# VHH binders against Thioredoxin domain-containing protein 6 (NME9): the designs that were tried, part 24

Target 1, 330 residues: Thioredoxin domain-containing protein 6 (NME9), of Homo sapiens (Human) (q86xw9)
Amino acid sequence: MGSRKKEIALQVNISTQELWEEMLSSKGLTVVDVYQGWCGPCKPVVSLFQKMRIEVGLDLLHFALAEADRLDVLEKYRGKCEPTFLFYAGGELVAVVRGANAPLLQKTILDQLEAEKKVLAEGRERKVIKDEALSDEDECVSHGKNNGEDEDMVSSERTCTLAIIKPDAVAHGKTDEIIMKIQEAGFEILTNEERTMTEAEVRLFYQHKAGEEAFEKLVHHMCSGPSHLLILTRTEGFEDVVTTWRTVMGPRDPNVARREQPESLRAQYGTEMPFNAVHGSRDREDADRELALLFPSLKFSDKDTEAPQGGEAEATAGPTEALCFPEDVD
Below, E stands for the ipSAE of ESMFold2; O stands for the ipSAE of OpenDDE; V2 stands for 0.75 times the mean of E and O plus 0.25 times the DockQ between their complexes.

## First folded at step 13 (VHH)

Design N2 (from M1 with Y33W Y108F; framework vhh_7d4b_2; at its last look DockQ between E and O 0.09; V2 from the best seeds 0.00; counts 0 for: pae E 5.5 > 2, placed apart)
Fold by ESMFold2, look of step 13:
Structure N2 (fold): chain B 330 residues (1-330), chain A 121 residues (1-121)
Amino acid sequence: as target 1 above (330 residues)
Amino acid sequence: QVQLVESGGGVVQPGRSLRLSCAASGFTFSSYWMGWYRQAPGKQRELVASISGSGGDTRYADSVKGRFTISRDNSKNTMYLQMNSLKPEDTAVYYCAAEDYWSDDWSFDYWGQGTQVTVSS
């Protein structure tokens, strides 16, 4: 970029281990928005952070962005459909907030900032936590809540996957029925977008299968009419959303599905290959790629280090691409 | 890590038999459609036989129907190909493959390194 402006960026982009170590050395409280590349930073909370920067000042409150895939220290936060906010003071983790919960974020920021001011001024002992072990005992605003609810952030892990209700199921009028079955199976639908996919889009989506004998049939089918593109998540238990969705879909071939898993979606709504009613991502890597391909319009990343014309030494990372949640799901 | 290890290849005379084995690890074996493919020098890889996760559905190339039998033992994570009445045209590298049972794809996701079968004329 060009010349540096006088302003300090609201959120500093942490794209390297060196920058991560520098952040840990910062005096005061640092709030880190840990996001996925396909989702991007959590834009709804930016106005809250700006208000708090004005209210409490810049000296002891800092904000940062970190893409989970770029830093090994963030490995445990990869693959989440919702943002994770990590709170660091004195190089130690002191709180975690999952999701764009602005009231909880504001309260946590104020509580942790007050606690850190006392550590610095009075030499009090900092209350350090381990994510998943300590977040619900003394560091969360959980006034008498029971364990095992989704409000217990220690065990509330969210991941997401792509699901598509394919043109055959849509043409047969089964869309609403399939959506009801998805909800009954315990999935939350974060996005539902109706789209007739273009041939270019479909060929790129399935490019790893180009040259296989069924590929052209699959391309033709996926372009033949509207699909419903869904983002699914689960918030319960240890089960992976990708694997769970695959199990609910059933075997790829509807005739096999009817024999082996007659209650599956492909058994009920598929006819014969390639007309098997639904799509699901194979694994986490494919889910990330497929979501990035199909939902680029939710990514409008113009944030690179948050520099408002800063010098070259202040630019550390490229733009981020996605919102945490698509606009089609409130 | 996913591993598919073929064994049982070798050199045999026409009309004789071989039995290939594929030992699988690193995934839930019964959840995968399994297959045998072969590739002769200068030719494209072709499907020889495939078998569903449960073993209830099998498919064979026309050139091997009645001579080859695919089977699996899910308790041992092993797939087999019994090749009877071998012909010189069966000479190829034989590959074990595993297909994502729930995928949209008609493809196999994992491949072994192959075992050579040579039928002397």
Scores: ipSAE 0.025, ipTM 0.453, lowest interface PAE 5.5, mean pLDDT 75
Fold by OpenDDE, look of step 13:
Structure N2 (fold): chain B 330 residues (1-330), chain A 121 residues (1-121)
Amino acid sequence: as target 1 above (330 residues)
Amino acid sequence: QVQLVESGGGVVQPGRSLRLSCAASGFTFSSYWMGWYRQAPGKQRELVASISGSGGDTRYADSVKGRFTISRDNSKNTMYLQMNSLKPEDTAVYYCAAEDYWSDDWSFDYWGQGTQVTVSS
């Protein structure tokens, strides 16, 4: 009766709250691939994890898969199919990595593992983090109830999004017309870079599609000729630049676009999938990721809200009128 | 107009089989990743199975692996879900969904109205 060596699964599947709690109780570092059921887990990183398992051992390093749709604790990670890796040690979140960046993941794993070893050996404090990307969404919901007349200082923080005029549209000579329509739609084009995207860039760009059958075809198409990479902003209106751009682009399928939104860019300049003429970021997070990837030198100046240095109200020491009490000369 | 129309739902006893169909129109069917979702009363909508535009890639929820089979006929613009060995836990409204296979976005573009599947003794 050959002892079927239970092939110890590289990654433990966390599908219940009980399993989540068990994971949190585990000794060492756990790297959790947070995924949505429709997207699946990040396949490209599996080879990295296998390598690390061999090199570092499994005594203090654990890998897990967690489906966000099934776990209430991961509710905030729903709707985003970007690979998200949560690092837990001692039941606490100690790091977050977004994207299938193998070098970054490897570095983060090693750094956090070393830190955890020191915690276990020396009793050092864990550096617990909060996922800041999730914090901003909660504050927007809670402020709705207080009636205070706080003047919506619409801090006009000019939000930017990525637009790509794809190789199909460029090859058909539609670039200038599309640019004109973008401008007519009220967008400001901050950057217009014409170049052929490298295969490496495109693979990173579409890393979330890695493992899908059409991934290589998409990579091939995007590398087939020059694209125009645009940074768009909008100066007027309260509408989100990302959402507005997506509206202008129209439905992804040009055939659908022609029926449902005939004035859209994809209706006018798209032919058939995958040749839909233009790309736009899915959401703000995706826009930031894409912009950082394609324009690494663009320091989006976090305008440091220099807190207005409270002008030291020079307490103009009012002249102490020395009330010269008249010396009554008695 | 894009339409997804589910059919084949009904009431069945445990252990029986059903076959759901989703008829698609108004878009390039073969260019879309298709999926079946289900929503049980008081529960969130969950993925059951998905299939790539070509049909070469299929994905299943763990709860249905080995029992359910997703397929598509691109010549008929129809997706299918063969459900075998049905359990009471499979009781839900089943929804057909379509996502552009070439999309950079992780969202389904279109949803059907759903079809009720009830598994009861």
Scores: ipSAE 0.035, ipTM 0.427, lowest interface PAE 4.0, mean pLDDT 81
ESMFold2 (binder alone), look of step 13: mean pLDDT 81; pTM 0.817

Design N3 (framework vhh_etentamig_d1; at its last look DockQ between E and O 0.01; V2 from the best seeds 0.00; counts 0 for: pae E 6.8 > 2, placed apart)
Fold by ESMFold2, look of step 13:
Structure N3 (fold): chain B 330 residues (1-330), chain A 121 residues (1-121)
Amino acid sequence: as target 1 above (330 residues)
Amino acid sequence: EVQLLESGGGLVQPGGSLRLSCAASGFTFSSYYMSWVRQAPGKGPEWVSGISGSGGDTYYADSVKGRFTISRDNSKNTLYLQMNSLRAEDTAVYYCAKEDYWSDDWSFDYRGQGTLVTVSS
C-alpha cells in the first residue's frame, strides 16, 4: 500500500558524474542501460521495463540510461555495438547483461531484486562482481563527444542514413568541401569509406530503377570511379536524419536544384542528370536496406539473446574515426 | 496537399487491354515527372513507367516495354497508362506516383489508393 502517489520517469537519464554518484546512492536495485550515442538506448526493452514497473513497483527497482561517451566511469563500455545493462545495488555492481535479451533481463532483475531485499531486511552480504573490461569482439564505428547537456531525451533512439558522394563529385575534387558542408549542417559522420562500387552492388542498389531508359548509364556512372560512402546521424535534436539529409541535398535534378534551392549540394556540385553529386535514401526503410547492402559487416540492430560474462579483455579501437565537429572541437 | 486518384482498373482476360487514369491535384502537374507503380499480391512495389513533365520523354520497365504506353494531358492534370497484351503477371494494384525530385528515388508518400487490375481467364 502507498499513502502517496509517486511521480517518476521510467528511465532516469544519467548525463553527469553527479547524477551517476546519486544513482549509486539509491536504495535498492538500479538497472542502467549503457548505450552508444550513435545507436541510442535499447528500444526493445522499454516495454519489459514498463511491465516490471507495473508488476513490482519502483520503491526498490530503478531504471536509468547512460551514454558511454558522456561519463568517464563508463569508458570500458565504449565502442560496443550492443547495449550493456549494468545492475547496481548499494553502490556496487552486482550483475551485467549484454544484449537485448528480455528473458534474461527479467530473470536477472528479479533475482537481484530478491537478493537485495534480503541484504536490506536480513543483513546478508551483497554478492558483488567485477566486470573486467571483457566483451565479445564488436565492430565499433567511432566515438564522439556531445559537449554539454543533452536536450531533454528519455529512452530515445538516433537513426542513421546513408549518404554517398558520387564519382562525379569525387572526380571534380569536391569530396572535402562536401564533407565540410555536411558537418556544418549538423550531421555527425560515423563512417567515411572510399569505395569503387562493383557492378553487382550498383545493380542491386538501384534494382527498383531497372527498366528506366537511363538505368545502364546510371550503373556505368556509379562504377566509373571511387565514391565516398557515409553513414550520417544527427548529433542533437529529434529531427529525422533521412528527411534532413534529403533537404540538404536538394532536388535530384541539378537544374531544378539550382532554380529551387540554389544553396543545396546538388545545385552547387551537380551538373546534369545522372551526375547530381550525392545520394540519399528515400525514407527510413530504404536507409535500412541500403546500409545493410553496402555495410553488411556493421550491425545496426541487436539480436543477441545472450551476453557473455567474465574474463579479461582489452578495449578495442574502431575501424574508422569520425571527423571532429565543426569549430574548435577535437 | 498532393492528391492522386487512380481509376480504370478491372477484370480482363489475358491478351486484353485496359486504360488507367490518374487525376492529380495539389501541385503544378506539368512541372513534375510522373510514374506508374504496381504492387502484385505478396510482392513489393514495382516501377512500371514514367513520363517527363512536358510529356516529351517516356520510360518503361523491360517487363512492359512494347505493351504499355504512358501519356499525360497537362490541361486536365491527368496521367494515363494504356495497357495492351495483358498477361496474368500484370495482375496488381496500380498506383500513379508523383516523383520526388528531392531524392534519388520516387516516394510512395505521393500516391493514391490505387486501382486493381486482374488478368485472369
Scores: ipSAE 0.015, ipTM 0.294, lowest interface PAE 6.8, mean pLDDT 73
Fold by OpenDDE, look of step 13:
Structure N3 (fold): chain B 330 residues (1-330), chain A 121 residues (1-121)
Amino acid sequence: as target 1 above (330 residues)
Amino acid sequence: EVQLLESGGGLVQPGGSLRLSCAASGFTFSSYYMSWVRQAPGKGPEWVSGISGSGGDTYYADSVKGRFTISRDNSKNTLYLQMNSLRAEDTAVYYCAKEDYWSDDWSFDYRGQGTLVTVSS
């Protein structure tokens, strides 16, 4: 067979359930880089894997990429941007490494390879693990029900707008820096809620964009991981909180933002559309709509619609003088 | 079940052209590298050409480089081999093969029944 000088891809891209099942059926150890489409795979570890390929060989060592958004079996790994490496042998999970820790990854790979060789040669039992970090997230969702209805009465006198730190910015660890900049810009953050928005919620939220070509990509991105939902207010100045926030965010397109407003949040933290780091309401009406949608428990005291109680004009029933039309005769 | 069905083989004169097709079913066609391999009478199998899942990368044996072109239509689950400037030495049964990403030897996990190409005056 003619020597295929094929540059063999270091990592197999697992994009389908079929490919996942084939991986599970493979002989040896497979290291799966689990990533989300909005974060991408862990690039810094590629050099390590290349080195290990050369040193250890590929007979019993495989590398794979798996996009969690495309595989139902990886649903529990969605919402986090931390690099996650799953180690599979004989179709079973044998190790998990979180973070781009090259020494730890290397050690884990070598240890698991040695273990797998013993399994294959000696018939030893595999040490199968359960990812314990996935168990704690299910318990945290359950305990959130009992915290009391702190009806955060946002006092009606303060104009508020919605800010969202989007999944791309959260994934890149920019949340704290963005929050600091928001505060430095003179905003008060009334609420800071971290959660992954549901598809239904995002579709409703961006319903005005449903006719745009990039709408589905935006929906997918916003559901791909956790966002920070912020209620912003401004106590000082005559400037509208919505307009001021839009100025701080900068142009929608990060590339335009970098050219026209380099100090804007989108210029600094955005990459490309739709990954522009932050969201803000268009106008006051939109802010009210968005806040009502995402924070249904927030009672905004509509003080301003005290329709002036129309003073009951006491209809003084003027005496109906019965004009006795005289029956004049003739 | 994975199925690969080759077609387009036949008798052709030296210097002639043929186009082979392989209809694939039973797997996600676009996710896999595909190859053409051939076996001449009395000889072992020979790798001819390969193509990536997306079709962006193509590979050729030195024996067919510049004469053969591999392509794919993922919407039709079909692999193609355009063969130009055919030679007597190209006479073989041509097989469509699915590559196994998990094999060290670039082994094929599936191949079709093949289609015979005969180059003769």
Scores: ipSAE 0.034, ipTM 0.384, lowest interface PAE 5.3, mean pLDDT 83
ESMFold2 (binder alone), look of step 13: mean pLDDT 80; pTM 0.819

Design N4 (framework vhh_etentamig_d1; at its last look DockQ between E and O 0.01; V2 from the best seeds 0.00; counts 0 for: pae E 19.1 > 2, placed apart)
Fold by OpenDDE, look of step 13:
Structure N4 (fold): chain B 330 residues (1-330), chain A 121 residues (1-121)
Amino acid sequence: as target 1 above (330 residues)
Amino acid sequence: EVQLLESGGGLVQPGGSLRLSCAASGFTFSSYWMSWVRQAPGKGPEWVSGISGSGGDTYYADSVKGRFTISRDNSKNTLYLQMNSLRAEDTAVYYCAAEDYWSDDWSFDYRGQGTLVTVSS
């Protein structure tokens, strides 16, 4: 009776509060893929986790899946399908990675694992974090009551989006013309990187369509030659940079674009799907994901608006002239 | 206006069969990946099945694999879900959902109002 080696599942499924608590009590680092039941877990990172398991071992490294819809502790992570990875050590949150960024995940795993080893071996203090992305949503709800004319300081936080001039357009020598049109449309190009995307990057980039026949064609195309990866921003106007860029690109299908928006980039430079000349992020969340994936070193400095340290108006305590009330000598 | 209209839900006995339909309008149906998602009472939504724009690729959750069949007729802008060997645990509101075929988005672009499937003796 051959002992069927129970293939220890790479990722433990956390579906109950009890299992969550058990995970929190585990020794070492746990990487939790937080997902929603209608989106499913992040499949592209499984290969990375398998590799990490082999390289690092599983003694102090654990992988878990947690369905946000089933766990009250993850309520704040509901509503989005963006892959979210929570790192727990000693029952505490020590890191968060959003998006299926394999290099970032790998780095974060290694860094946090090393940190945890030092905690366990040397008694070092664990660096616990709060997920800041969750804190900002709660503060926006509470400030609704005070009627103060808070001037909508439209914090001119320059929103950015990703644009890609795809290999088909580059190969046809259309890069300069497309760039010119982007600029004429009022976009500022913050970065222009020419490179051939790796298969790994493209697979992560288009992971939503993984397993589809069209996905493999798309991967092949995107790896077939150099692309121009652009970070776009807009300096003027109230229009969302993402939406404006999508308008300039036009319909995804070049044939539709030629019929409906003949002035669009895809109408002018696209041929047929998937050869539609240009890519753009769907929305702000997607833009952030894509930018983080392709430009991992670009810390979009959240300029902490250093609230101008309100100059302590030195309340010059004006000399309390002790009004010497004259003792009326009567 | 984009519309997804689910139909075909109802009461069925365990082991029975149902066929759900979703009529799509207001967008290029063939350019969208289509999915069925269900939500059981007191539970979160669960992905059930998906089909590519051309209909050439089909995917199923493990819970329904071998029992359910997704299909589409692009000429009719209609998505189907054949459900066989229905179980009590299949009781849910079933939603038709559309995703841009070439989108990298993680969310559904469109979703219907749903149709109730009740599996009970």
Scores: ipSAE 0.032, ipTM 0.429, lowest interface PAE 3.5, mean pLDDT 82
Fold by ESMFold2, look of step 13:
Structure N4 (fold): chain B 330 residues (1-330), chain A 121 residues (1-121)
Amino acid sequence: as target 1 above (330 residues)
Amino acid sequence: EVQLLESGGGLVQPGGSLRLSCAASGFTFSSYWMSWVRQAPGKGPEWVSGISGSGGDTYYADSVKGRFTISRDNSKNTLYLQMNSLRAEDTAVYYCAAEDYWSDDWSFDYRGQGTLVTVSS
C-alpha cells in the first residue's frame, strides 16, 4: 500500500497465478506476506519493511502480498491463524517465517539477501527448502476445513492457545513424540516455530512471576536452548482449548504429576521444577497476552493487540548463570 | 567500531526522576530493536524495557511499567529512558543493548558499558 510522500507501493499484490509466476521470475529476494482474507495483510511489520527497503534499496529486495484463498498454490496455507512469510529467490522457496516477529523477519531478510548476493555474484548453489511442516499437517488433518468467510454477527474467530515445548524436552529429543501426543489428544497445530527465546522475551513472558524465588532459574532455563512455540486449536469446535491443553499437560510440578496424573505430559517428560517439559496459558486472558507477545503481528480475529502486561510489581533475582547476556564488564 | 555510550546516571532520592541516554554509532541505528537492561550489585541482569526500530512499539517489565518511558530519536542515533518515581530497588547499572540478528537468541548482539543509577535517601 505504501501511502507516504513517495507513490511507490511497498508491497505488490499477487492476486492471480500469472502474477505469482511473474513474481517468481524476479531477480533477488521476494518476501511474500501470505494472509487470510478475513484478517488482511500483516500491518505491524509494514514499518520494518519500509525501513528495510529504504536501507537496502529497491533492486534486490521486493515485498509482496498474497491472499491464501485466491491462489491454488497457497491452498496449504488457507485457514491458518498465523501470518506466513514466504521467501523466494530465483523462483524457489528459500525460507519461511511464521508469525510477524519483526526481529526474526529482519534477520531472515538480511541472511537471505546475503546468500542471494553470493549466488548471483559468485555462482554459489542456492539453498532451496520445502515447507515440510505443512506437508505433515496436511497428512494428519483430513478434516482440514476452516471457514474463514463466516460473517455472522459474531465473527469467524478461532479459539487458540499457546503451547511451548520447553528446552529440557527439546534437549532430551522428545519434541516429535510430544507433538504426536498433542495431535492424538485432538489438537491441531497451527504454528510450530523453533525458537531460542531471548532473555527479554522470557522476562516479559513471565513478568507476572517476578519476585518469586525461582524466577531467575525459570528465565535461565527458558533461554538455555531451543523451544518449540505452538499455536493450538481443537480439531473439533465447541471445546475450551486452554482448559483442555492444561489437562493434557498435567500439574505444574512433575513429581506431583507422576503421583496424581501419570499419563500427563509433565508426568512423562518433566523431571523437576522448573524442568516440566511444556507450557500452557493459565486462562483465556493469558493466552491472548502470550500470543500477542510471542506472535505480535498475529491478527486472526481483529482484536486489539497491545504490549504484554503482567502482575508482580517487584522482582527478586538470584541466578547463578546468566546465559542470555554477554559477559561485558568494565 | 560499534559504540553504545550510556549517560545520565547519578544519585537521586526515592521518588525522584532521571533521564538516561544512549548514544549509538558504528551501525544502522534505526534497523535495531533497542533495550535497556539493568544489573544491581551482586545480582544477575534484568531486562527493563524495549523499543522497535521505528519507535512505534514499546515494551516494559512489570517492575517499571507506568514509571519508566523508553523512546528513541533516530535522527540523533540516541536511545532514552525516562525514569520517574524512582525506588531503592531501581539502583543498578543500566545498559543499552541492540538486537540485530537473533540467531544467538540467548544474548544481545551489542551492549554498552553502562551508567550507574543510585536511588538512596
Scores: ipSAE 0.000, ipTM 0.092, lowest interface PAE 19.1, mean pLDDT 72
ESMFold2 (binder alone), look of step 13: mean pLDDT 82; pTM 0.818

Design N5 (from J3 with S102D Y105F; framework vhh_7qbe_3; at its last look DockQ between E and O 0.09; V2 from the best seeds 0.00; counts 0 for: pae E 10.3 > 2, placed apart)
Fold by ESMFold2, look of step 13:
Structure N5 (fold): chain B 330 residues (1-330), chain A 118 residues (1-118)
Amino acid sequence: as target 1 above (330 residues)
Amino acid sequence: QLQLVESGGGLVQAGGSLRLSCTASGRTFSMGWFRQGPGKEREFVASIRWSGGSTYYADSVKGRFTISRDNAKNTLYLQMNSLKSEDTAVYYCAAEDYWSDDYSFDYWGKGTRVTVSS
């Protein structure tokens, strides 16, 4: 194998009927952002789509952009105040999601990929949508825009990863000790959110494990009390943050960790599977996926986007509200 | 439970080549090859990630072995060139769960025997 250079645009622009028909012939699932010219494409979901492309690969999951006014086939989606996401498999419409709802988009992508796998491997019928799922609630008469202030990212070389202090460690009162060891190991904690994860969040986070007998134990454990969801970066060194965090955690099984890496977090704070105190992403691709899943309102990339570039920044607004805000003349 | 079935082993003359394959009964994340020679502990040979295609090799086989994967068929391959008598071993296919949140090879095949004659 030569150099692995695969620069494929995340979202293919569908500007003609010919390109639309080519998109319909693609294998796997295609997710189309149908946008209005006056609103532009949905920028907040791009990070989610990048993470999911990493998980699935290029052969099964495709993304596209289409301006509603440029294609006659999209006429019924014109004039909407928010983007419409169309899901195509085997040339047929299989789902529709309105608005920039990243958790719903992710769930729908995964559900439709599973369904398409069964169609392709087992010959099952597709559940298609024909013109029956029309929503006739038009919230915006004009083509107004909402321009948020985006600061140019002059990101550093830092990257980040997900860490979770799991409910077993929190219940044993070890949260502060683990945080101190994380800091002593040279990590900066960009976010520390205490959250009792809901069953829905945990099932979404681990949905790939839903067929395993241990899955229900995992769901029960992760919902059993508060966790601390951390976003980590390195303060020093030149090593990848994901691999360094995995090393600090130690082997997955606490009994193995005590034998092989007695100073690791799982050796010190884990008891027995599944109660191994901490979670960390396996690699860069998993870190991106897991961060997008748990922090859908934040923008993640290979760059460090969590550090302020000066004094403390003030938060302004969430990205999932309606996209149409006509201005008064005053 | 995921099942892994290896094939392609056999007798080969030193300096020769073999291609091993491993079929998985379900989705996997990283897959790899390990081997166990007579009287030795099982050792890492090569691995490959599903989503990124990144490959890793033990120093003893780098430049001689090539790992590859066909994700559509859930099949892992190991092209073994310039074989040496030290490569004689049972070769095992190993896999991580597709959605595992930790680095470990949880599933193992029964192995395929490779014998390199001098």
Scores: ipSAE 0.006, ipTM 0.229, lowest interface PAE 10.3, mean pLDDT 73
Fold by OpenDDE, look of step 13:
Structure N5 (fold): chain B 330 residues (1-330), chain A 118 residues (1-118)
Amino acid sequence: as target 1 above (330 residues)
Amino acid sequence: QLQLVESGGGLVQAGGSLRLSCTASGRTFSMGWFRQGPGKEREFVASIRWSGGSTYYADSVKGRFTISRDNAKNTLYLQMNSLKSEDTAVYYCAAEDYWSDDYSFDYWGKGTRVTVSS
């Protein structure tokens, strides 16, 4: 009686809520191919998953198929035939990939698997995401007042970072004082926009903090009233602007700031977490991301590295000496 | 760049105790200890989160090791009790940038050697 090696199916079919919950309870990373019955699952990625299974092992990596039509939790994924891959770890959504992009899928799998291993081994915080594509377009009718497209071309020559004077500081009437200190610290304020950030915007803005215990408190706070969104620049390099701003802000925790850096903005104007008065970008990449998110009309003039148009070396067509082959007059 | 300096390593008898220290040149939000034994890969020992002071331990050191931090001194500690020969390793202090988007420690010390004699 040949022990039929139960060919462990590469992908587990999830067709019931119970199976879904079982999947969510599984240890490690689960990549869920979300499909509709009329489209079927994404076949092209199966080879990738097989490869990944071999390379990484199955102990902490799981693949699943989930029919959106059968699961209420996937209701929002109905109606589209675009391959959608949901990454779950610890029962939480940690990534989403749309489209059959094998390189992106592979990268995402490896990144999330590594992250999950660290969560399991070291107690790292899991970064939980919300699928933004499913966020109901609440019509932020941005009443774009048609004021003229002054595309504030921030000249590419100036390195910029984002600063936010948070609602706590604004509510306490500290805005002007903070602005003054920013200027005294040698920053130029290119833009100063006062507005209340939307919840969706704040969640996206702080997406890297998703999964932290204080994340919801932070979101709530940032939406509780008006902030001042500032674009800061200095004459120094971009990295220097970001780092200098972080130094001026001080430690995240105002209590720590008061102890370690009493002259910092957070020490002076922060109370307690998450009410720490000011925000700043982590690094250049983060600054670019944050600025793009909050100021979508801001065009940073990419210096077109005009590749020096290689001067057409005028190939001086040397005179093709027509070798007059002598017609042998036989 | 954040500098981490470990101290407190040395020779200790099995069953003995040792306390390691790691001093950071700047503020850290999350810190941890790793170790690398002879012929082994570097492995996680313990970590402490800035937020809430939560601590995590490898199963191999649970109940024997205690990680703590003095924020005022920017110093991380590892109290090691009931030491075993298997605990012989170079111990590394690591710090995570709170703002890092990756799940990695960004800064590493040079390590301090702990030798447990039978």
Scores: ipSAE 0.072, ipTM 0.611, lowest interface PAE 2.9, mean pLDDT 83
ESMFold2 (binder alone), look of step 13: mean pLDDT 82; pTM 0.840

